Miniprotein binders against a7ua95r516to809. Designs and how they scored, part 16

Target 1, 294 residues: a7ua95r516to809
Amino acid sequence: ASLSLLSISDLVPDLQFIFFWMSNAIEILYFIQQKSPAYMQTIELMDDKAGSKESLLSATISANEEAMTILEEVIMYTFQQCVYYITKTLYVVLPGLLDCNPFGTEPSSEQCRRAAGVCVCAVCVMPEAVRRVVSVFQTTSDLLQQYQVHSEIQSQMFAYLFFFTNVSLFNQLIDKGPARGWFQRSRVLQIQASVKILLDWAKGAGHNHLAQKFFAKFCSTVTILASPPQQLSQMSWKALCAEHPSLKPVQLHRILTQYQLMAELGPLPIWQPSSEDEAYIYRTVDLLESFENH

## First folded at step 6 (miniprotein)

Design s32
Fold by ESMFold2-Fast, scan of step 6:
Structure s32 (fold): chain B 294 residues (1-294), chain A 119 residues (1-119)
Amino acid sequence: as target 1 above (294 residues)
Amino acid sequence: SPEELKEKIEELKRALEEAREALEKGDLEEAQRALRELSRALFELIRELEKLFEEAEKLGDPELALEAAELFRELLRLILALIKAAYALRKGDLEEAEKALEELEKAIEKLEEKLKELE
């Protein structure tokens, strides 16, 4: 059916099958790695002079190498399938995060109850658009834990998912932002609050380091757009680049140019590069184009 | 152990036939069900081979351990073929699914040959 109706819960049976075999493959890999040295040592202690010892050693090495290769293929294939299913779902729900208002009032009464004259309030609900994104990450985390997938693979999975989310949000904001009004300060603050909910989830799930690393570009972009134009105009190009190291100079220049055009204050210049700065920007663009075309 | 392994091979063959028949009818859902049954049988077979491996180590029998390792390698190839077949069915690509089932059949045959050598 429609992509807009696709839910992470609809993918759970497929993901369970994939995580089941991923977990088993990893377990088998460790089993072989642990048992292989002891087994090889047993053969080496053998006094068989009929050539049996050499044949057993050769065959055992071949069998272990082929088994390791197959296990690596299983792990890679299952990892790629998980990424495919999860990112396809994320792609559908991520744009909603840029359009929602987390400062809105929704529903407070359901989260409060009275007991003996004292009102106890539960944790506040998040916007539905943010909840959809969090649900994808939470379901993934739950399944990885349910099938006891090794922590290193879990870290790689979330590194990729955060990277994908960062790139998707960044591209959406830069390409569609001006037309959608997302560069207005009030809208940027809404986006910043929504992203904070996502980052807070990541911290709670034990992925704070990965979230900090892979969301840096989008967070820097939002920080710039939330900054007063007067503050930005007082900073040198060198200082702006130093404050936002996750952004390439050409990306930073594009963001500032679009912000200037779409700012609530109108077409007042926020920042202009010097002749030396322009030479640096042009050189940087040329190098990036060279790398992309090779 | 050897009798249990033989029973599991027969279960794998039956599941493959069910998947093939479902594909001929264009019943992707039934084919997927058959592959899930195949997954269960493979999981149980892995446990039996691990027991054989541990028994070989305990007895100090390197020849038995090598035979177990070779069976394990063929089992892993079967698992990879199963995962590829499941993905092809999920995509709805009947031609790729047909080829994947052929690879599954060949993997089962190789595993059965190795199991007979273990006798």
Scores: ipSAE 0.324, ipTM 0.703, lowest interface PAE 2.6, mean pLDDT 75

Design s33
Fold by ESMFold2-Fast, scan of step 6:
Structure s33 (fold): chain B 294 residues (1-294), chain A 119 residues (1-119)
Amino acid sequence: as target 1 above (294 residues)
Amino acid sequence: SPEELKEKIEELKRALEEAREALEKGDLEEAQRALRELSRALFELIRELEKLYEEAEKLGDPELALEAAELFRELLRLILALIKAVYALRKGDLEEAEKALEELEKAIEKLEEKLKELE
């Protein structure tokens, strides 16, 4: 397909330029922050003559404040552009993750293993669709490490990328899942296995805490859908809400309705929303997630 | 040091002219290459300015340190304009790219004027 021609590798030169200046701007900001106190102390130790000390202090504060403002703009601009290019690539490859079978071995994975030499089996037998998503995260991680970007900025980058991925996957599953058959148990188990590969990658990369935080909604959804009917039918609406606080009432109701239909559950169990929650279930505007991090 | 700064400013002017000429003939790849060369010259200029700032501090000359800080501030404006120009070219926004090149030219002129004040 034409969409499969899009690759994170095509963006590497652009991302290298952006990360280069992001890293330099951060380093320059630290340089100014370190030098400013020493300079202020130098001014304070000068002979106190009317106007001299105050004038130099005022001018120095002004120059440093302006420089820091410009550097903050550079850092913000480069960060936003990295996010833009990376998420644009993720947007194209993420739907494939919901429609692949991770329990099989792909010929391309075996060829990569042989060509690359000895490697752990889990990486080499990864489905192509999952590999494309992991490659975006890995390339980002490699570039952040190559340009020695501070760990806090790296954490902010992956927080947003995981947030974006979670919203994209959740919205795709909720909006298109019924028509695609993605709520069928066999498909849900495949989705769960694919998500586990992404979460395992995040853990290996040192981002387990961020992955747990920002994938919570999608993970809750998959966990509910993968639950055995015997286990799930024993839980009340209140218990399900308590166990899955990341889901809004309308989202939880939609998931349970699809689960009930796919699992061919009769009139039991009845997951009856509380009177308070029932008012929110009819608000369709709350069904899909926004890409704006509020 | 002043002679090295002048040489770097001339390198910036040459790279800007190459980028402008490439953009005028619609060669986005060549314009991008010229901006990467400008980026390299800017990085070297930053290193020279950092040395000036540290030397002024070691000499205990707060007036020279302030002048170096002001020159450094103008250099940072060039970096921001450069990044915006590269992104505009990547998006294919020729009008935004031309405006960014004009901002780069003005910033180079301000740096040159500031350097003359340093004498």
Scores: ipSAE 0.586, ipTM 0.846, lowest interface PAE 1.3, mean pLDDT 80

Design s34
Fold by ESMFold2-Fast, scan of step 6:
Formats: C-alpha cells, structure tokens, sequence
Structure s34 (fold): chain B 294 residues (1-294), chain A 119 residues (1-119)
C-alpha cells in the first residue's frame, strides 16, 4: 500500500513500538556505561590477584563491550525506522506548502466554532497545508516526550527531519518552480510566510538552532527570490556567494538565471562568475541537492 | 527465579510460533501483533535480568558476574532480532520476514541455553 494514503495518525502505533524500544535501548546502554568505570577500578584492585579472577573480569568486560555494540545497533535501527516512517509522511504533505496562501485562508467552521471574528486555537489560523506539516513535527515531538527519549537523540532526529524537509522543498522549488509559477514575487512571499510558520514552530519547540542550520539553503533561495531585482543587480558574484554560503555556486547561478528571466531584467548577465574556470567547474556540478553530504 | 525465567522463555517461543503461523497464512497484521506480544514478554525478561546483574555485583562473585553479562548480551541480540523482524514485516517482504523470524528463533534458543547454565 502507498504511503500517500496514510496520515501521521495512521503510523502512530508503529512509531510507538519503535520509540519504546529506542528509549529502552538508550536506558540499557546508559546502565552498562555506568558499569565500565567500576570494572576498570576492580581490575586495578585485583592486579596482584590470581589469574583466574583476572581472566573472569576480562571476559565480563568483553561481554559488556559486545552488549554495548549490540545496543548501539538497536538504537541505530530504531532511529532509522522512525526517520523512514516520518519522512515518508512528510514527503506526501510538503508539496502543499509551496502552493498555499497564508495571507487569505479562512478556517473551517468545523475546526473552529468560536464567536464570529474570533479564533482561539492555533491550528484554526494556520493554512491547512502548513498545519499538516506542523502536525508531523508535533506528533514526533509528542512521542519523543512520551517515551522520554534522551535530548541528544531528539536533537539528532529533528536535525535529520529539518534536513529532509529543506532538501525536499529546495529540490521541488528548483525543479518545478519555474513551470508552476512559484518564482513569481507574490507566490514567493506566500512561500516565505508559510516557511516562517514552520520556523516559528521549531523555535517554540526548542529547536531554533537546528532549524536555522538545516533550513538555510531553502531560506536563502526564498530570500533571493523575494529580493528586489535592483538590490541583487548591485551585488558582485563573489558577494552573492558569500551572503548565501549554504547554496552551491551552480545552484545560486540557476536561481538567479531563473529570477532574471521572470523579472525581465537587463540583457547583461550581471550574476556571472568573473572567472571562466570557476563558471565551468560550477556548471558541471549537480543542480539538485542529494541526501548525501558533500 | 529460575521458574519465572523459564515461563518467560516459553512465552517468547509461543509468540514466535504465532508470528510464523500468521506469516505462512500471509496475515502480516496478525504476525505483527504476535511480535508485539513477544516484545512485552521480552521487556519483562529484561527487567528480571537487570536484577540478576545487580545481585551478581553485590555478591562480588566474578563467575556469576560473567554468566550474568553473557546472558544479558544474548538478551540484547534477541532485541535486535525482534526489531529487524518487525521492520521486515512492515516492509511486506515475506522472504526477508521469514529469515528474520528464523534469526529470532535462534536468538531465543541461545538465550534459553544460557539460562539453563544458571540452574
């Protein structure tokens, strides 16, 4: 069965099973790690003892080291499975974020039944497409809290989810944006506002630093597309690259070229590398972002 | 107690057999349900083995400590096998799921063998 038919709610039982074992494995790993210093101390105290006792202690330490290796594997597999299910759900809901209008969306009467002109619930004032994305992140946060998963693992989870979201949105905007009209200024401002809602959620959830780091590429792209053409034309290629370090030079060139075509700017390509060698190297690199780090 | 540990091992074996029978019938939901039952019995067994490890440390018996550590290691292999089996069932890969259940069975047998050494 296709995951496009599934909501995050449909995956909660599977996620609960996985988070349960992830949490337990982390707790057990911590328990074993606490024993390691005690075993080392015991070896030091028994350094002058008979070899039989020293041999048994050495064997016990080896067994505990193997146990830690197995636990790290359990933690890795449960983490990968959580990421798999959550990102599959995100993949279905993310495209809607590029097409929604946060400036003129009316809440459903079924969602918010407050007096006319008043809406108390946060979900009722958010575009439906943005709400679906936020719900995936919120459900993940709720489950991590429910199973008391260590904060380090929570941070790694959201780092990956933000990375995935950034890459997915960036690739869709670059690949489909020109044909879909997403490079038009009015549409870009709508996209920027929708992304701000996601970033505000992340800040409220305690993940501001991760969101700033992992959404940098998509945020830079939207910022460029929302910038006045005159402002961009006054910057050198080197200055543009320095201001948007999260974008590969070839990606930045692609964005500016499409922007120039849509804005009908002058005939001179102002946003070109000054070095011919640099331009050649930049144009041979893949335009779309992969999930593998460079 | 040794009798309680044997009872938990038998619960694991029954749950595994239910999962295998469900998989043979192509009922992935029933197989997953059986693995969740196995998961519950395994969690209870983990708590009992943690107590065994703590008692071995209190007694200062290095031979008992080694036996407890080896038993705990085999228990963790069983957890890993369970996680892999659950994932294979969710993927719907019947061949991979069958192999995962076979590995789970071997892990249960090794754990049972280690528990008998404690008698």
Amino acid sequence: as target 1 above (294 residues)
Amino acid sequence: SPEELKEKIEELKRALEEAREALEKGDLEEAQRALRELSRALFELIRELEKLVEEAEKLGDPELALEAAELFRELLRLILALIKASYALRKGDLEEAEKALEELEKAIEKLEEKLKELE
Scores: ipSAE 0.423, ipTM 0.771, lowest interface PAE 2.1, mean pLDDT 77

Design s35
Fold by ESMFold2-Fast, scan of step 6:
Structure s35 (fold): chain B 294 residues (1-294), chain A 119 residues (1-119)
Amino acid sequence: as target 1 above (294 residues)
Amino acid sequence: SPEELKEKIEELKRALEEAREALEKGDLEEAQRALRELSRALFELIRELEKLLDEAEKLGDPELALEAAELFRELLRLILALIKAMYALRKGDLEEAEKALEELEKAIEKLEEKLKELE
């Protein structure tokens, strides 16, 4: 059902079908592109009347242009279907990243205590919630490789998946974070560690550049929230804006307000927006990110 | 060859009927399996048509090449219809799935008509 937890494994048969046709449509596109010049030259070399030759040429160009248009629709449609199914699965599993603990699956274990000076509890373990997200990305990568989908299409796919993940996580943290306790320092450090696991996966998969580009907003948010009070209190509004250019003024202001409350830094704002940004910190329509605005 | 293309079209028609029967029973999983079988038959038809295009090029027959290109264009429309049908089934929309199968049937009929024009 729609309300059931969906695993990526449930989608594998559908994704195999879609990637199969995406790959074949791309190959057919290349086949037509390679054959078209030869057919055009054959027509040009005909000793027929100009009118007959022109008619045949016109018909051939028309047929090829229509074929190209249909193939573009097939490629676009299969791409959109893949994005739809994969992001729907991601949407279900992503909130788990904000609640999981990657620092030691056994917090009270004897092994954690023995390593206290270089605590093993500080070493990231892949929680099930993170594993589910990584499994979605890995299965997608495996299927794209299995069906030999062109590398440019693979890059476009992961660009969108990272964009979606960034927007989803950012919106959930900003909107639901206060009520869920996600702005508490211990939680933020856990979130930071979980995100690092995703970024490390992306680097290993050859998508480091895309991950750096499309996770910028969420990474900035987590970095600010994980900052020690001593470090963060030394930074001006201007310096924070410069260091975190992906954040809009209203977003940065909301994050700093939550940080101030969490750290119990008193009733008055420590960080004052510039006169130029003051109007923008109240633009509530810009607080959450749009999945369509990129 | 043209004879092999005709045989592949008959395989497509059989797979389509299996999908229609499964849909009438409300068996979405069986309908999806039938469409995957249709997909395999369609892929074989694509390969046969690519061979026909290669043969036309080797013979230096531009009229045969145009006819083959037109068949290929109709075949691509069939691929698009198949993908739409599978998507409708996956969404569990039986009414939309039935409409998609009707479009798929029309695409097969158009392809068959084009093939008959080749004698």
Scores: ipSAE 0.444, ipTM 0.763, lowest interface PAE 2.0, mean pLDDT 79

Design s36
Fold by ESMFold2-Fast, scan of step 6:
Order: structure tokens, then sequence, then C-alpha cells
Structure s36 (fold): chain B 294 residues (1-294), chain A 119 residues (1-119)
């Protein structure tokens, strides 16, 4: 198996083929579900030669069940292949999001200017690193819509892609953040702005509910790290746990420790774990998230 | 029509043979092209079969229900085998590709037998 770096555009022919046959398999499913009751009624209404009629009904039911089983295999196989190729592409582009500066002054033929404390720009384009991630999601959305894949499968696809993105970003931030300088306030604010662009895309695409659900852990982490010192220092451990229920005690403790270090706040008693959580702040095995869906 | 269905089955067989020949010569690009041609012929076959089944329902043929279910089972088997073959070729897994082509050949044969039973 070669680990070649593939852009999303390189995958389009493969994804088109997969979505085409996934859509066709689903259409066959609907055809069978629509016609099967009518066909069964026709058999039941035929002139009754008891042995022949019952044999025909039994055989028809058996054949339909086998067809449904194969259809489920087609849908599952195509779905898993799509997930494999798309997440492989996401894995390559996601680290760039943590290093990008969405506030950057990228060269442009059109000038951006600040007016009344806001940035006003005739041509405001997404940063390249964020654009690469959004491109993967947008291309997936376009292909699912082009081949009219059922909305429930589209939702499941984006649920998994958001899950994968959340785990990847969270794990990289927690594991590599200290060495990469990602916990520095200026970098955290850049990460927050980049994540907002992704979430805004998801909202525009009709996936706001899924994005809120599956990005919760990474969003909680960034929100805490981006909080002003005066605001965060007034929050107790219990209050933080209540506002960020997606974070495990060891994860919250690690985030607050990094915040104290970067903000130079010194030790704050109010961020001490509750007696209930005290044992769990040292569970290193629970620090990073698994890429395996439950 | 029966003639149109027969033509589509022959297109499937021809595309499969082209894919097999290309695979034997190590031409993965040509093998993939042949399987995409098979995909097109299969899609057209499915459309024709759906028309036939809608028409037969109008005629109230009770024995058609079993025949339709068996046809759909074989069609879905062809789709699965085709997808597996293309992925194996994409990965360069020649042994898995050959197995998938054998599965595809068997599925085409079973579908052809079922179609002959309908005439």
Amino acid sequence: as target 1 above (294 residues)
Amino acid sequence: SPEELKEKIEELKRALEEAREALEKGDLEEAQRALRELSRALFELIRELEKLLYEAEKLGDPELALEAAELFRELLRLILALIKALYALRKGDLEEAEKALEELEKAIEKLEEKLKELE
C-alpha cells in the first residue's frame, strides 16, 4: 500500500464512481420496497393452489431478503471506501489549519483596508490551509448532491468526517501543541478564527447540528484557551466542567495547565479538580481520543 | 425489449473480457477503462429491467414477483463485484482484482440465465 499524497481533486473520479453506484443501490432499494408489497398482494390474490402459492411466497420472500443483504453490503462497502479516501486526504491537510494565520496579509491584487475597527475587503479569500480543508468537505457535498445520495447517508458521511476532523485536530493540539507553540495566545486566536471558518462553512451547508455535536471537544478546547485571563480566572473547576462536558477531567486539567503556563497566571486554586474528579486527572490513557468510531 | 436486454448482456461480457485481457497484460489503466464501460452497460441494463418490471406489474403476473426478486439479487451482486474489482485495480492488488473479475463473471452468467427464464 503506497502512502502517496493525494489532493481531493485526484480522488474525484473514484468518488464519482462510488457515489454513482451508492445512489443506484439506494434507488434499487426504494424500488424493491415500493414494489414488493404489491407483488406479494398479487401472489396472495392468485387462484389458490395452496402448495404452489405458499412455495412461491416463501421463495419470493427469501430472494428479496438476499437482495436486501447484498444491497446493504454495497452501501456499507461504498460508504467505507468513501470514508477511507476522504479521511486520508483530510489527514494530510488538517495539520496546516493549526499553523495557518487567517488574519494574514496575503498578497492580493485587491487591497483590503480597515474601516471603523473592522476589516473591509473587496476580495476576502479564505486562507489556503483552511481552503484545502473546506475543499474536501465541499467536493464531498457536491458529489453527494450531484448523484442524489439520500440525505440520511449524507448526514452520516458528514457526521463521520466531522468526527474524524475533531479527533485529528484535538489530538494534534494536545500532543504536539506545546512543542509547536500552538498554545501561545496569538496562535490560539488564529486557530479559533480558522475553526470558525470551518464551522461557518458547515452551517452554510446545512450541517450546523452535526458540526456542533462532533466538533464539541476541539471547540471547547479552543474556547478555553482563547478566553481572556480575567474571565477564565473567575471560573471554578465545576463551572468549566459544566460548560465543557465533552472534555474528560485529564483533558481539561491539561488544557488549564497549558493556559496557566502561557498566560503566566501562576497557580489558581479555583482550577483544582473536584474531589470526585481528582483520581481522573492523571489518567494518561484517556488524554488522546481514538480515531475508531464507537 | 428482450433484444435490448440481450445487447446489454453482451456489452457486459465484452467489457469483462477486455478487463481480463488488460489485467493479464498488466495494463491497469485499460482494465479500469473496461470496467467503467461495463458500469455504463450495467446501468443501462438496470434501467431497462425496471421498465420491464413496471410493465409486468400492470399485467398482474404473480410469478413475476419471484423472478423480479431474483433478478435484483443478481444485479446487486454484479454491482458489488464491479466495485470490488475497480478498488482492487486502483490499489494495484492484482490477485484481488482477478478474484473480483471471477465473481463478476459468475454474476453475469447467473443474470443471463435468469433473463433467459423470463422469455
Scores: ipSAE 0.326, ipTM 0.697, lowest interface PAE 2.9, mean pLDDT 78

Design s37
Fold by ESMFold2-Fast, scan of step 6:
Structure s37 (fold): chain B 294 residues (1-294), chain A 119 residues (1-119)
Amino acid sequence: as target 1 above (294 residues)
Amino acid sequence: SPEELKEKIEELKRALEEAREALEKGDLEEAQRALRELSRALFELIRELEKLLEEADKLGDPELALEAAELFRELLRLILALIKATFALRKGDLEEAEKALEELEKAIEKLEEKLKELE
């Protein structure tokens, strides 16, 4: 079977099972951590038989340590499996976000538009490609809520999913964008509109802070590409770097070069680095972003 | 309550048998349903062990608490094997799924052996 056949809906039963056991394992871990000290104190306070007391203490410590190790293994394994399958699904659907046109999508019904006004019109015009990405995030949110997963773990899950999405979109745009025409102004505006739909979803879901933090690189890239030539031409290289600290110098250089090549009026002197800046840019050859969270 | 634990272990054995039969028929959906039933029975066993630990804490019985802790350890091994079986079925890897079900069977047998030692 092909990865293109994977759907988040197809994974829901397995993900429900995995979230169920992750949540239960965390609860059991907490229960053992809470009860173990009191139980150990009870044994320690007993002074009946030295041999029996020492044997019981040693056996209890060993059993608790082994149970903790297995619980930690279950928690880690279930978290990793959820992340793996969710990101595999995201990887398949994310390129579609760069190809879709949210401006050309019309509501299927004019009655739908009239019934709920501007808000319903906005919902009705979501492109299918964007809907697929939002569906992955929404399903994840629903599962975390259904199994009452602790808020810290929920935050870590979405932090990683947003990080993964940002890296995937950025790398796709930088690496394949020129050949796919994604740097053309009309396409950049479509990409910007599609990204706003994702960010609006994140805000509505209570993850605005995480989305702003982890989408910074891709948002900076799209912001530069959508900027008027006049605005960019007024900024120095140092000012551009300061405005977009999430971008490495080589990444910013590539983006500006593509902007100049795709400009309607031809190449523009948007940025003129110093000789020292050029040497720094060309020494830094790390163009694409890593999926490692360190 | 050791009698409740014994009853729940029998439920695990029945669910495992249903999963194995479904796998032999090549019915991955039925096999996954059986594994979900198995997971529910495992959770019920875990809740009974939690209850046993709470009762031991109230009575101050360290031997009962140790017995419950040892059973917890074996149940957690069952959970890990069950998760492996679930993902093998998701991948459509029938050989890996069969291997994981064999691990589940051995883990259930070991848990049953521990329960017999307690009674």
Scores: ipSAE 0.043, ipTM 0.483, lowest interface PAE 5.6, mean pLDDT 75

Design s38
Fold by ESMFold2-Fast, scan of step 6:
Structure s38 (fold): chain B 294 residues (1-294), chain A 119 residues (1-119)
Amino acid sequence: as target 1 above (294 residues)
Amino acid sequence: SPEELKEKIEELKRALEEAREALEKGDLEEAQRALRELSRALFELIRELEKLLEEAYKLGDPELALEAAELFRELLRLILALIKATWALRKGDLEEAEKALEELEKAIEKLEEKLKELE
């Protein structure tokens, strides 16, 4: 229970321990995968007419396969623990992202100093709430690099972290957004700017592909909410679905309905579904996203 | 050397006993310190057993290779048990932590048993 309140800084010693053993388990797995087959091939090619080596070879193969299974469990367990504690930290800081104003927030000197090239401007205007989220990602990246965790595992880690962030932000916006005023155009533009800062960080960190893939749902949602009412009213349901394939029909319908109700420019209907469109919308029943990656 | 491996096993046992005693007193910080010490001894042991396994493969001795592979397998089970025990202690659940230390003890006993067979 108390562990769910850990900041990323408080978590660093524990993450160092986990990444240390994750890195070692991956290296041991690589060692077995490289050394064992070469040994087995050498023994199989030896002139052993008695066949006395066959039973020992078979038992060695079995032992190595069991060892690899254990290593996969170690890697999976350490990966799951890292994801669990990092996402608990993200859960605490993510709501602030939806309420911050990136236009006019005083930047820290440290944030400006760390940025390079075109990224300097984004870092310099970074709100504290966005900085807290970026700090979680940056600390994770730094630790994975410090312990030389293989790039494939690093990619899987950030895929999951981005997936979790996307689901968390999307669910908060859909569930609580109307009551919090987050569907108002001025607020949506602030959210869009904050999300752009996260995406720019991801691009700079070498994770642009993963960020584009796993933030698609939340980005589509924000894009729709930031769109002029006139533009949305001109599009058919089929065209809207085609433009935003990451959104389920029921989610898109919810977003459009809430946008119509909360629009700053008045209660003019942006879009109305036909009977056929309505039937299509109700083919999908789950409004909120699951935090489980399938 | 066989004496070096025995010394490492004894270090693992001492660290486990320190962790168990600390847990009985409700001193989670001391228990975590003891497991970090166990982790250091385990890392040293892993390096020695990797060398042993590689040498067995190099010699092309199927009997020694099997013994080394089985010993290495038990070492890996110990790694998993250590990681689970460390996080059980971090959760602060004394009952879960005790069960994890019990599993860690079994893993050390299995490794010691296999190491004696290798001698």
Scores: ipSAE 0.553, ipTM 0.840, lowest interface PAE 1.5, mean pLDDT 79

Design s39
Fold by ESMFold2-Fast, scan of step 6:
Structure s39 (fold): chain B 294 residues (1-294), chain A 119 residues (1-119)
Amino acid sequence: as target 1 above (294 residues)
Amino acid sequence: SPEELKEKIEELKRALEEAREALEKGDLEEAQRALRELSRALFELIRELEKLLEEALKLGDPELALEAAELFRELLRLILALIKATMALRKGDLEEAEKALEELEKAIEKLEEKLKELE
């Protein structure tokens, strides 16, 4: 079985093995950290008949430090392997979020209501493309809970997965969006609805803060693209930069250029970059985000 | 007990030999099965060594406490080698798997030596 496995079902046995040993390594680390002071005190309180008390203490400290180093390596390695397998699966399923129509999925009849004689239905049923992405996150969450992985490690895992998802979606939208028609208003609204389902899942899973932090760039992009022309034309470049601090000037410039093109607007003077930002835009060609997290 | 620890070490050795033979024949599935068996035996060994560490602390014997700490260190090296071997086999990297199995064998030998010292 190759690393080209695409199914979440094929991923589960690998993840079960990795999470099992990650959990055990964390427990052993806490055991050593908690018991080490007791061992040191036991040695220190003993009468030094053999004259070897200090040597035993030093050797025990050394052995425990080496054990902690190995445990940190195990935890880091298993964490990196989990991230590797999960992100490979995400990378394959994420483009579907940009091309699915959540408004085409019939909402539960319980969510449909009448408003002024018109039947209005809320988006409440998950499209298949979105369900595939949520399944990756849900399976990860289930396994982390099943193996009782420490909550801090769980938070770091989802921070990275959300970071990866944000970068992947942003890069795909910016790079392939024009050719795929993704900047058309109707498509952007579909993308916005799909992402909202994903963010709602994250909120329900207890990761709202992480989702807000790590999806900021893609959410800003979609928010701008979904804005009505009248609303967006009333905002200056400075105001847009202040409202969307996650976007680099070159990224904001590209997004606004696509917005003008798709909305059939001519160039608007109000969206002219500052002299410093204009110089930055002309100096840099790195529009896309790196998958390496600092 | 020391006898239970010896039995677990023999289980680890048998699983390692099975994994090596399977790898030499190119039978990746059999090698993976052997490593899963080794993982189970290793988990049981961890539980027994945790009990040994707690007993050393209870007895207030600093030399036994040091021996237990060193034994735990060798066990952790074994765990790391097992994880690397298992992941290499999953990736189909036979050369990396062979290296990891060599590390695993050395770790088992060191753990066995430490257990004999503890007796």
Scores: ipSAE 0.385, ipTM 0.739, lowest interface PAE 2.2, mean pLDDT 78

Design s40
Fold by ESMFold2-Fast, scan of step 6:
Structure s40 (fold): chain B 294 residues (1-294), chain A 119 residues (1-119)
Amino acid sequence: as target 1 above (294 residues)
Amino acid sequence: SPEELKEKIEELKRALEEAREALEKGDLEEAQRALRELSRALFELIRELEKLLEEAWKLGDPELALEAAELFRELLRLILALIKATHALRKGDLEEAEKALEELEKAIEKLEEKLKELE
C-alpha cells in the first residue's frame, strides 16, 4: 500500500505517469473530435456503393464513439488518481499551517547572525509548514505545464484542490480548534497570515478567481475570528450573514460562540438568528463540510 | 507500416511477459519497470495507429477507415488496462494487478487478430 508519510517528491514518478496518459488521452480525444466530422461529411456526399457506404459509415461512427467513451474514462480515471495522490499528501501537511508562526523570522538566532548571506536568504523563506503546502500546489502546476494539459483541465484540478484544502482546514479548525488553542487571537492572526501566503501564491499562479471562490468559507471563518471585539459587537446577525454568505447559520453561530468564549472581554451582545435560520442553528449534521459534491 | 506495427506488438508482448514474471516473483520494482516499458511501447503504437487513422480519413476509403478505427479502439482499451495495472501495483494490490495484466493480454490478442485481417 502507499505510505501516508510520503512527501510530494516521493509521488512525482507516479504523478508523471498519470499526467502523461491524461495529456495523451486529451490530445487523442481532441484529434477524433476535430477530424472525424470532416471525414463523415466527405463520405456522406459520395454516391452509395451497393448500399455498403451507409453501413460502413455507421460502423465507423460507432467505433469512434466507443473510442471517445474509452478516452473519457481514461481522462476521468487519471484525473481522479491525480486528485487522490495530491489530496492524500495535502491532508498530511495542512494541519501544520494551523500551528506555524509566519511572523517569526530567525535572523536573531545565533547561527543566522554569524553568516549575513544566510540570514538574508532565511528571512525571505516562508514558514516550513506553509512551504510544504505551497510545494504540493507548485509541483502540481509544474507537472500540468510539463505535460501540456489543457487549461480547462488545469482549472478543474486547482478548483478541486482548493475546495479540498478549504474543507480540510475549515473542518480541522472547527472540530479540533478549541482543544488545540487555534481560536486564541494570537494563533488566529498567525493562521490569517499563513492563509494570505497561500492566496498570494494562487494569484501569482493565475488562479486568483478559483482561490477566491473555493477558499471563501475558511477565509470568512478566519476573518471573523481575527476581527476586534468592538467591531464584531456592532454588527447584527443579518449583517454578519450578509458579509459571510459562504457560512451556514449553524457554522456562523458556532464560530461566534467560540469567539465570545476566547475574547474574555466581558459580555458581548447576543447575535439573534432569524426565525428561518433558527432551525439550522441546532442541526449538528450541518456543522462540518463534506468532501463530496464539489 | 505493417512491419512497424508487428514489431511494436511484439514489444508489447515481451513487456507484458516481463511484468507477469516480476509479479509472480513478488518483485514490485521490476514489475513497475516492466509496465513502464510496456507504456512506452504502447505510446509508440498509439502514434502509429493515430497516423494510420488520419491517413484513412484523408484517403476517403470507408473500408480502411473502419478497419483503422476498430484497431485504434482496441488499442485504447490497452491504455485503460495499463493504467489500472499500474495503479494496482502502487496500491500493493497484486491480485488486481494480475487481473489487469490478463485484461491487457486479451486486448493485445484482439489487436493482433484485427491486424492480421489487414494482411
Scores: ipSAE 0.570, ipTM 0.849, lowest interface PAE 1.4, mean pLDDT 80

